# Designs tried in a protein design chat: VHH binders against Probable acid ceramidase (asah-2). Part 29

Target 1, 379 residues: Probable acid ceramidase (asah-2), of Caenorhabditis elegans (q09551)
Amino acid sequence: RKVDNPDFQPNCLVGGPDIYDPAQSEKVLWFDVNLDLPPRQRFQQIAKAYKKEIHAVFDVLNYFLTIIPGVNAWELIGNMTASALDKGMIMNPYRDEVLGIAEVLDVPLGNLVFLNLFYEMSRFCTSIVAQTEDNKDLYHARNLDFGQLFVWDIAAQSWGLTEALKKVSVNINFFKNGKLLFKGSTLAGHVGVLTAMKPHKFSLSMNAKVQPDIINVAKWYMGAYENTDLQFVMYFDRWLFENCDDFQCAREKIAGVKLLTGAYFILGGANPGEGSVLVRNTTSVQFERKLFDGANDWFLLQTNYDPDKDPLFIDNRRDPGNACMNKLTRANVGMKGIFTVLSSKPNLNKTTVHTVIMSVTKGYFETFIQKCPNPCWAF
Key: E = the ipSAE of ESMFold2; O = the ipSAE of OpenDDE; V2 = 0.75 times the mean of E and O plus 0.25 times the DockQ between their complexes.

## First folded at step 14 (VHH; framework vhh_ozoralizumab_d1)

Design g1 (from f4 with H100L; at its last look DockQ between E and O 0.70; V2 from the best seeds 0.00; counts 0 for: pae O 10.8 > 2, grease 24.9 > 24.2)
Fold by OpenDDE, look of step 14:
Structure g1 (fold): chain B 379 residues (1-379), chain A 126 residues (1-126)
Amino acid sequence: as target 1 above (379 residues)
Amino acid sequence: EVQLVESGGGLVQPGGSLRLSCAASGFTFSYYSMYWVRQAPGKGLEWVSEIDSEGSYTKYPDSVKGRFTISRDNAKNTLYLQMNSLRPEDTAVYYCARDLGEYNPFGTWEEYFQHRGQGTLVTVSS
């Protein structure tokens, strides 16, 4: 985790200067996606707007992969992914949506799909759901940590991939039948959502698990799931928001969905106490944490580890995060308070792309591009 | 109401060719990917070809790759399947199916292809 020689310690910023500036969220642009359009056209506007930046992401990935001499790994991965696609592993409309993006970007479809898959696999995150003291509001927030081990820039003291991803962070209003359906934060080139909210209905963030799920993805590439009804999980979140209108619906669907990989689903609702973390394997809910249930209190914090297991000693964002929330206290739950917590180290680190803060009850949705000045944890 | 009407099926000898057609109505044809699927006696539904909404991308399972060609005419709201080098194992009822239009994490292929026609029988026999 250490970037420099100094001993890095957790640093909760609660009680310190006000660092919340809602104007900073305006740096992340909003786009409209019309779900009534043909799939190939739905995301082309975003692709055009971020064509250069998306290519920069590709360049970073390609550069990293060139470390392997004599092999064009980037091309190979693209071809492998294309082959998997030919086996019908990704159903429409998402495939065609990605195809539309690929056409705009002038890149092979396989490579872009790989990028989408990569986004889903590498979601090291901190997610928080918290209930206000008066029980009237719920706040749901997430840090997206992405870019570890991809091209450390010594001069910039940052990860090249992380910086590239910051530049492709976007917000999306999804429309259907001429009406706003839900809001989400994602990365340009991705047709799913990383963090999303249906105002006054429910909110969702999804964290990846650390190790075992890579094997399933490999099997996917190998065609193990050919001609099955299994779908890649990356599109499920969007589906959920298209098909559910409340917390309970979302919870039920999350519990029953077939997944390629396990994940942590952090769910927030509009009613008091409607906050939960569902730990999923590929077939069922392994564990569920609820607000005000058992040992749980007014907030839940979830990183990339099972609740009943200790995090890796080199990646303990959970304990400091919990401590920082406790320092915040329930009385200070809000946009400012939650932002402060998620801006605290090590939850804020060199891999943190952005912070999203939502309030289902208030209809708030803000995305902040993050920076972690030195001294800062590498990941 | 989504309507798909298949035609062109019949009896053919091994090694022969057949061209299937599908007339689509009741929806904006050019908005959706289309499929040909088949069901052999005693077997489940199997997809045999896919084409995107604009006809720029096609895919096939290995079982028919190189032998079958899917195409579409959006101006005519028609889907086609050219079948060459037919084999006895290709004997099945062939259905034209529309893209479901959404991700179905709970469904089966049968459910995904719920928008399909009545089918046309293709029999490959000597």
Scores: ipSAE 0.005, ipTM 0.253, lowest interface PAE 10.8, mean pLDDT 89
Fold by ESMFold2, look of step 14:
Structure g1 (fold): chain B 379 residues (1-379), chain A 126 residues (1-126)
Amino acid sequence: as target 1 above (379 residues)
Amino acid sequence: EVQLVESGGGLVQPGGSLRLSCAASGFTFSYYSMYWVRQAPGKGLEWVSEIDSEGSYTKYPDSVKGRFTISRDNAKNTLYLQMNSLRPEDTAVYYCARDLGEYNPFGTWEEYFQHRGQGTLVTVSS
């Protein structure tokens, strides 16, 4: 649904100068995570490599929360998260994986666990799945937007959290039984994946809802869901890549899982037409949009709003994104075309950490650190 | 393949102490969180303690907190439960249990206790 933003006008770069230059992008390193190791050891290499950068993320979060007089809110939320862990709300192997990271970082365990859960709950994103005209390839791409809730850096004209998160962006090859199982993009210190692909099988990105189910989250922190079958997406999407080998398996499991709060699941597959957006509440699929189904055509674009809701006028990435994809046309779907759309404003904004572009059919997975020079919307 | 063998149960007077042991084999013990669970006559399974894979964190329900202490020796593949100040309501078959080791979004939390031994009877007779 179309919403004009009177204080910001979109800028679709399709048809302009060629901006696709992978050599100019800041390099995002690849690490191998061996799932055959004891869980405590799996992520310690990454934690060691990014120790300073992860501490910088903590420093930004601590600064933001310290402005509340008489209350160390960062310590308080860390203590509440540690209590939730003690009640069994973080299950193995993920609990032990986080414990292993905490050993390397020398940080309070509860604050590290909170960071892991926070990445689950607080994302503005644009996700796209698009079929090439010849039906030989399906592209799945997303902008990861973080930092909208935190301190603006006047000198950099950017969000302090967003800048810190760029420096902890990592790519992971997950191995099991000595073989590559799947690939993901995440932030160092996190044991989940934010964007992932099982090469030649399927891909997933998850967008948070703007309004999470805050009552369920509060009940979780109070221990009301101890030993429950409710799931965080972080736990579920790792399980999905370990236990499904095709689009249909992934789709069925996404439709059936019970979740602590709702989310948007953007799913791509290896066969023509295998693209879907599942809009989930805690118990069921609210809406499902599929490629080439009804009014849907060769692409699906999802931001952080349900299909039957208008975006806020200061955060309408849906309508400009759809318009820019239509201007691109199906014939120009590819790495360059999709990168151009996702580098167009406002889908690229000051909170954008990185762009991931995947080809499930070819097994390609590319991560681009993004910058949004002025004029650029704050989020 | 997974084998857990409990020992150390017996008859004890109220206020007494017992130490249970659990010998583990058939899996890499140091990879898994471990549990003690119990089943009183005519009741379902009740969780009574948990210890993480390295022994760094322990948990207890209020019913046993301060009286029971879980520990592990990863070099000997052995789990322990020290039970002090025993009460008649602690009478149960005590099982050593391994967690499932893998997250299952479609299972129930009770499935974490499916890998357990034959149990050891603890009787606290008034």
Scores: ipSAE 0.178, ipTM 0.570, lowest interface PAE 4.6, mean pLDDT 83
ESMFold2 (binder alone), look of step 14: mean pLDDT 80; pTM 0.802

Design g2 (from f4 with Q114D; at its last look DockQ between E and O 0.01; V2 from the best seeds 0.00; counts 0 for: pae O 5.1 > 2, placed apart)
Fold by ESMFold2, look of step 14:
Structure g2 (fold): chain B 379 residues (1-379), chain A 126 residues (1-126)
Amino acid sequence: as target 1 above (379 residues)
Amino acid sequence: EVQLVESGGGLVQPGGSLRLSCAASGFTFSYYSMYWVRQAPGKGLEWVSEIDSEGSYTKYPDSVKGRFTISRDNAKNTLYLQMNSLRPEDTAVYYCARDHGEYNPFGTWEEYFDHRGQGTLVTVSS
């Protein structure tokens, strides 16, 4: 006799009790990073403050990778990454920023660089750009889902990597020439940004594709730099905020850059209708979805699958997320409404580290550590 | 105004040694990674060594690894290159360089170094 699969249904929290508490965003600390300092010094304060928590992330990764019988993968990956970095000339200022962190953490450089690259390849997410009904504001938000299918932590009733990453979630104010340049969220020990906003100018989040471009990653490790313009997506994000002042500039640079791997760029601006999802392979824009251009009229929602392809049957965050946004309605777009949608299952799941909600026009930037109460999907 | 002045080049027999110096002024030397690059006649620039701002991390391509040693004295604003076991292939004009400081993903490798000295010629010949 055939036995049915468990029936775990989506749960949209729109219309229920108010769960939005902006005081909870104060638990994610803000640090100032002065880009006028030598690169080696820029991130050392953050590394010092989170030294123990960053080591806990490494311990989880080391435990998982060391379980592979007959292979010391942690040591091999670390040595290979150190050798690849030792050969490269292009990666400053980022290489020197990572060296400064490694000095404070007293960890093998290769394993720290690997963590930075691992974040480049493994950002599973739900990103939303939504226009308010009065056309005065655009909200940009994302859930960072990370650590899927890793070691289960019985005490936390969650994934061990996910729980460790919650403790290294930080916000950064980036300063240049003595002035605030842009704001971002990241994980302590990392020099890129995961989600960022230049207040009153533009905002960006980036989602990974489910299938990375392994050939370019292999070329990077082997020192085979036939394509010398390879860019890490999260480092390009930082460069973009340092060098663009509006939505159109950001959009044009995203279209022209050569990338180590493809990604989804979710871009929001300061003017009505400035919202896009740019789908990139390593060399070009595959296609673009825009606000007020068809089916996703007042909002865009992006997960980790090309918009014209169905998600894997076991990972459909797209359809429940879209349904929950429609239940919210355009009239209720705002910090509270978007937080409620992103706290709804399965967009909130056991791999969800944090939620970032931004408004470019208002300059709002709030980061919330997430917890998915039981019963909750593993991913 | 940024100034970099190389010295110490000359004619050397194969297997010999030279020590190049680079005097830096017009910027905070201790803030920057520093490089030696070289250019053989009719060739493009070749990177030959790098040292970080504190002198704790050095890099060399395989062509010179084990033979060349980069060092710096931040108190004297001076960069050095000790070249041992020299080969005819090492014949080139040697430049000290400061990195661009602001990487441009749409630029060329040669534009990465915003300041170079005028160079010092090293000739390795019997």
Scores: ipSAE 0.144, ipTM 0.595, lowest interface PAE 4.6, mean pLDDT 83
Fold by OpenDDE, look of step 14:
Structure g2 (fold): chain B 379 residues (1-379), chain A 126 residues (1-126)
Amino acid sequence: as target 1 above (379 residues)
Amino acid sequence: EVQLVESGGGLVQPGGSLRLSCAASGFTFSYYSMYWVRQAPGKGLEWVSEIDSEGSYTKYPDSVKGRFTISRDNAKNTLYLQMNSLRPEDTAVYYCARDHGEYNPFGTWEEYFDHRGQGTLVTVSS
């Protein structure tokens, strides 16, 4: 890991001062999305509210792509993506929803879809699902790490993309038939969900694999998945919450869906012991970890590596995270405890955009914009 | 500062009804599960009702199930307890309490919440 201080060491904040402040979650705004509206209209309010900030994200990406001299890579990518879209590679209603956003932003549809694809590939995360000692509650949380390799600001000691993404972090209440269906955290400009919860039903977060499926993305551009049931993972997540009402349903659908990219699905339910991590390739479940399976684990922590493989030496967030959870102990599982763990370095690093903490059983859903003060890991 | 202020208590005959209210301030009310608890004279604190942050889930002990109804209005930052078919054994000071979002298996039940109001007295007597 690249660190700001050569003497930097992982540091678990458990046992230290209380750093949990639920009032800080109010900095992330809540929007209502009415699923009964025409798709093109559903996300336009969010797009309007974050128009400048979304453009800032585009600017950072474009800047990064200008490293290649003589080519307008941003335009080229947009055109290529547009061509892929013409082949029906994104299904409705998501395509029309994105189109609606693009109209508000006054950007080419291809570029916005590319942004969505980019999110699909670059989700470095720490996810945790943990059961309380009395077995009454389950807590589910995640850090979203995004922005590595994108414009390090020496003066700010931060990644430009990470900072831009912090500004477009939003919470959404999804409504159908006038009733709240589920809650989610996402990035403005995206129509899927990164982290979501149906209160008293189930919760979900997704981590990307350490190796992005660039080949699959290339195949996508080439139309290899035309007329297939292939889905973007984050779109699938939203679909899942629209079509499932419990842990088992969600698990079954996760097991069977065809995906553009492999991913780790962290799933929490309303009943004791309903916590699992499903390791997915594009076609099947490779492995599943369950709460209280094997060594009787009361929590599962998942980063961006297969459970049976060691993380890269430069990106070991798993071991420190597990150690920190163990230090927390099952007795201290809760909003505060989990927040403390996810605020501990290196799970908290310079690429951490936000922390989301959920409790299906309690109906809690809080998003925190993160900051990693020096000394801190670069990623 | 977190504040919880209960109201609506009073004297009622057996079989009567009361509606308690709890006004919350100093925190984001909609983020927290809420409880009603009561303490009868000479007795310990007793759990009476629970409601989640969204008001979609409620739970009651057998002692009040079917008679009491907990509800909330997040827009008004108010918690309610409708009490029907009141009995003399329901006589107590009633408190609204905020869930602290933590669990300590080595603690007492009273640690399940981090704040409670001053209480309102409910007396059921003929």
Scores: ipSAE 0.033, ipTM 0.480, lowest interface PAE 5.1, mean pLDDT 89
ESMFold2 (binder alone), look of step 14: mean pLDDT 80; pTM 0.809

Design g3 (from f4 with Y103W; at its last look DockQ between E and O 0.70; V2 from the best seeds 0.00; counts 0 for: pae E 4.7 > 2)
Fold by OpenDDE, look of step 14:
Structure g3 (fold): chain B 379 residues (1-379), chain A 126 residues (1-126)
Amino acid sequence: as target 1 above (379 residues)
Amino acid sequence: EVQLVESGGGLVQPGGSLRLSCAASGFTFSYYSMYWVRQAPGKGLEWVSEIDSEGSYTKYPDSVKGRFTISRDNAKNTLYLQMNSLRPEDTAVYYCARDHGEWNPFGTWEEYFQHRGQGTLVTVSS
């Protein structure tokens, strides 16, 4: 590690007590989304089930935005988003899906859409793809870190937003034509997926860049892309799972899609060696990291920084994460091992909402609500 | 098979008004958002109006906002477009359209609005 946190030391939990409990994943509920239903109805069940909790998320966001006196930022953002919607910036079926949720929640459409966009913009994460020693299985996992700077609770020693988001974490089985199409983890109120897997086909997680193209997003809000085929790509991940059936298809689509913001696409497949991180700018793949390619070995770990650049010294989750994976060794790649790594500090921090671990080859998909006891990194 | 049949187009003077109608069949009309799109000579397809399945929300680009009004009658499987204060730049073939079901980030507007009628010509000229 190049730079250590002055207050805390990384601690890899590998070699310590067993902390993996699959029963804990049961705390995150599974819902079915039928893609054959009218779009407005698809997510209403989830919205109803988490109505209060979603409102709590809104309250935290609103509270944060009201820190600026004299400006109703919440209303302003809502109006801006509504304006973008009026310009046709979000296509169906996603728009109607959001409309359906908004009706259940009894909230302005603009605010709900903003929430969805906000989730896409603030995806600080640790993603890992790892191949087992016998090359038979691949594990793909992600920590969702979200809540930085949003209402620190001194008493609870936690971020208010992070805690609120934990309460709206859900798993979804997506059905089409009466058959399971793919699985995903998301947040109630979101119509996309944060982490997803098509069993025995491919898996995906997407990390945001630490420096998003805010200007391009602003242009989107201003309607710069009206009547163009360029839209906010937050729904691309879901589209990908609806339209691809293997690793190669997904990879090709990820490589070719136009983005408003750059991102890191962590992709896992069903065949040995099918693990990659695609580093995307808005127009092209900057570079790709593949398992067992070049200097890469049996795993790839990706946070929110370009692989060839140093992370911010206060947010170095990459080096400790890599070290912890190396300590784990390839022989211990599995649900338990990966969970242990992602539960190690600073990959586990106060902003960590949940950990998702999946295996395309095994068909495993588990979501764990996380807690980071003191001492712990704030972010 | 999705069928959309537009009517009501014609020649109108600048500042005039027209009302377009679209008869829909071959699908559950009340399940879908509906659109009006237009294609001017030598130009690509342009989105000009949207209405949700229940008629609760409508959207317009700035180019027609305040002048055009989209509405629907689900009982009659009919979509409407009231066009007021027409301008020469509004001259186009107008299509009633339904989305193809899924947005394709690699697709075109023509592909997205593949389900559209034969169109009705609106000519605004003095």
Scores: ipSAE 0.348, ipTM 0.734, lowest interface PAE 1.8, mean pLDDT 90
Fold by ESMFold2, look of step 14:
Structure g3 (fold): chain B 379 residues (1-379), chain A 126 residues (1-126)
Amino acid sequence: as target 1 above (379 residues)
Amino acid sequence: EVQLVESGGGLVQPGGSLRLSCAASGFTFSYYSMYWVRQAPGKGLEWVSEIDSEGSYTKYPDSVKGRFTISRDNAKNTLYLQMNSLRPEDTAVYYCARDHGEWNPFGTWEEYFQHRGQGTLVTVSS
């Protein structure tokens, strides 16, 4: 009996009607962030534009964190994070950038820092790097699924959070020395990047491990990593784009950095064959999967599980995603083909916030707010 | 070029007070968080205070909290440290420092404070 998910059949849309229509996508706005400004000012334009929507995210998180009636869990977590900041756990410029956002939003610094860290610990779902048949272009794409939503007792609230996060999806052009440095997508209120590209140089997305190192995060709250060079992954990602100019530099820095928790780094470059998935623990590279390495060919697909581990039964996006990429074939790699794969179930599901598709060589960067028509996988 | 010049150190008795000053030039002072760090004889650098670019956020390690107060005057490009209830263990060379503008995940935390002056000596002795 060959049944991968007996009650939720995968649905690959390759070969069906053309669903790729950028004009139909809900608009995700572009903002310029000038890194030559004082850190406190850099994100205030975005915070002003999305003040109401960011507060809506806080309201949903506050409701989710209310485990016991009569306990203000949101205030407690904010106070705990503020106390951790007294220990010097987040250094500038990121602390001052978040402080500037907190000023505009009129919220406690601790709650906003927690939101930024919460995005680090969430599961970020399907990433693909694929080489075109002519070897001229590499496409890099990802679905952002907000993974911690799958552990909630109240499924209806999980959907509420996903819809709130769609409304804070933003694109950013980062400028330094008066010049475009890199592009990224993120959620308003966050000072990191979730998906990014330095045009004509390299691209990066990262996926959380389904088993984050919660003990290390707890140690961080207790001051065990005071004044250390350990980073949450998303702040390292932004540093990487500010300090590397090619695939090789990015690969070497990803391999050498100390991390607070492990992650999957999906890296694309401007030259043929420059596609890698680096599986990191806190100190080293556990595995590297590369384009054209004998085990992999013209594409790499990464979800949230190590290559030597089976995905959870109810969360197998790996096998259907790989099958759908193979059905697409190398000849059809492009914006339309990859969008079709990432809009196929279960890689598209009810927790999917958006899809980003990039081409490093062409400089394309497009963010699509996703809708998953019923019947649709809850997660 | 970043220039920081500390002053106000000297000999003081235990329980006494000193006010340190730091004149900053060669960069836009109001853009940066500023720090005081100290180095006791034969020891490494120790962080003793931080203030954000606008003066609205300060922090201190437990060793000086409640005794030291950092402040800044952005119109005069000057950083201050008010040191009260001084103890013999506060004896050190005190440096005014600016952050690098970016945390280096491959560096040491002492390299984060590489933009610092020549220092001013504080001696707390009976």
Scores: ipSAE 0.184, ipTM 0.631, lowest interface PAE 4.7, mean pLDDT 83
ESMFold2 (binder alone), look of step 14: mean pLDDT 80; pTM 0.803

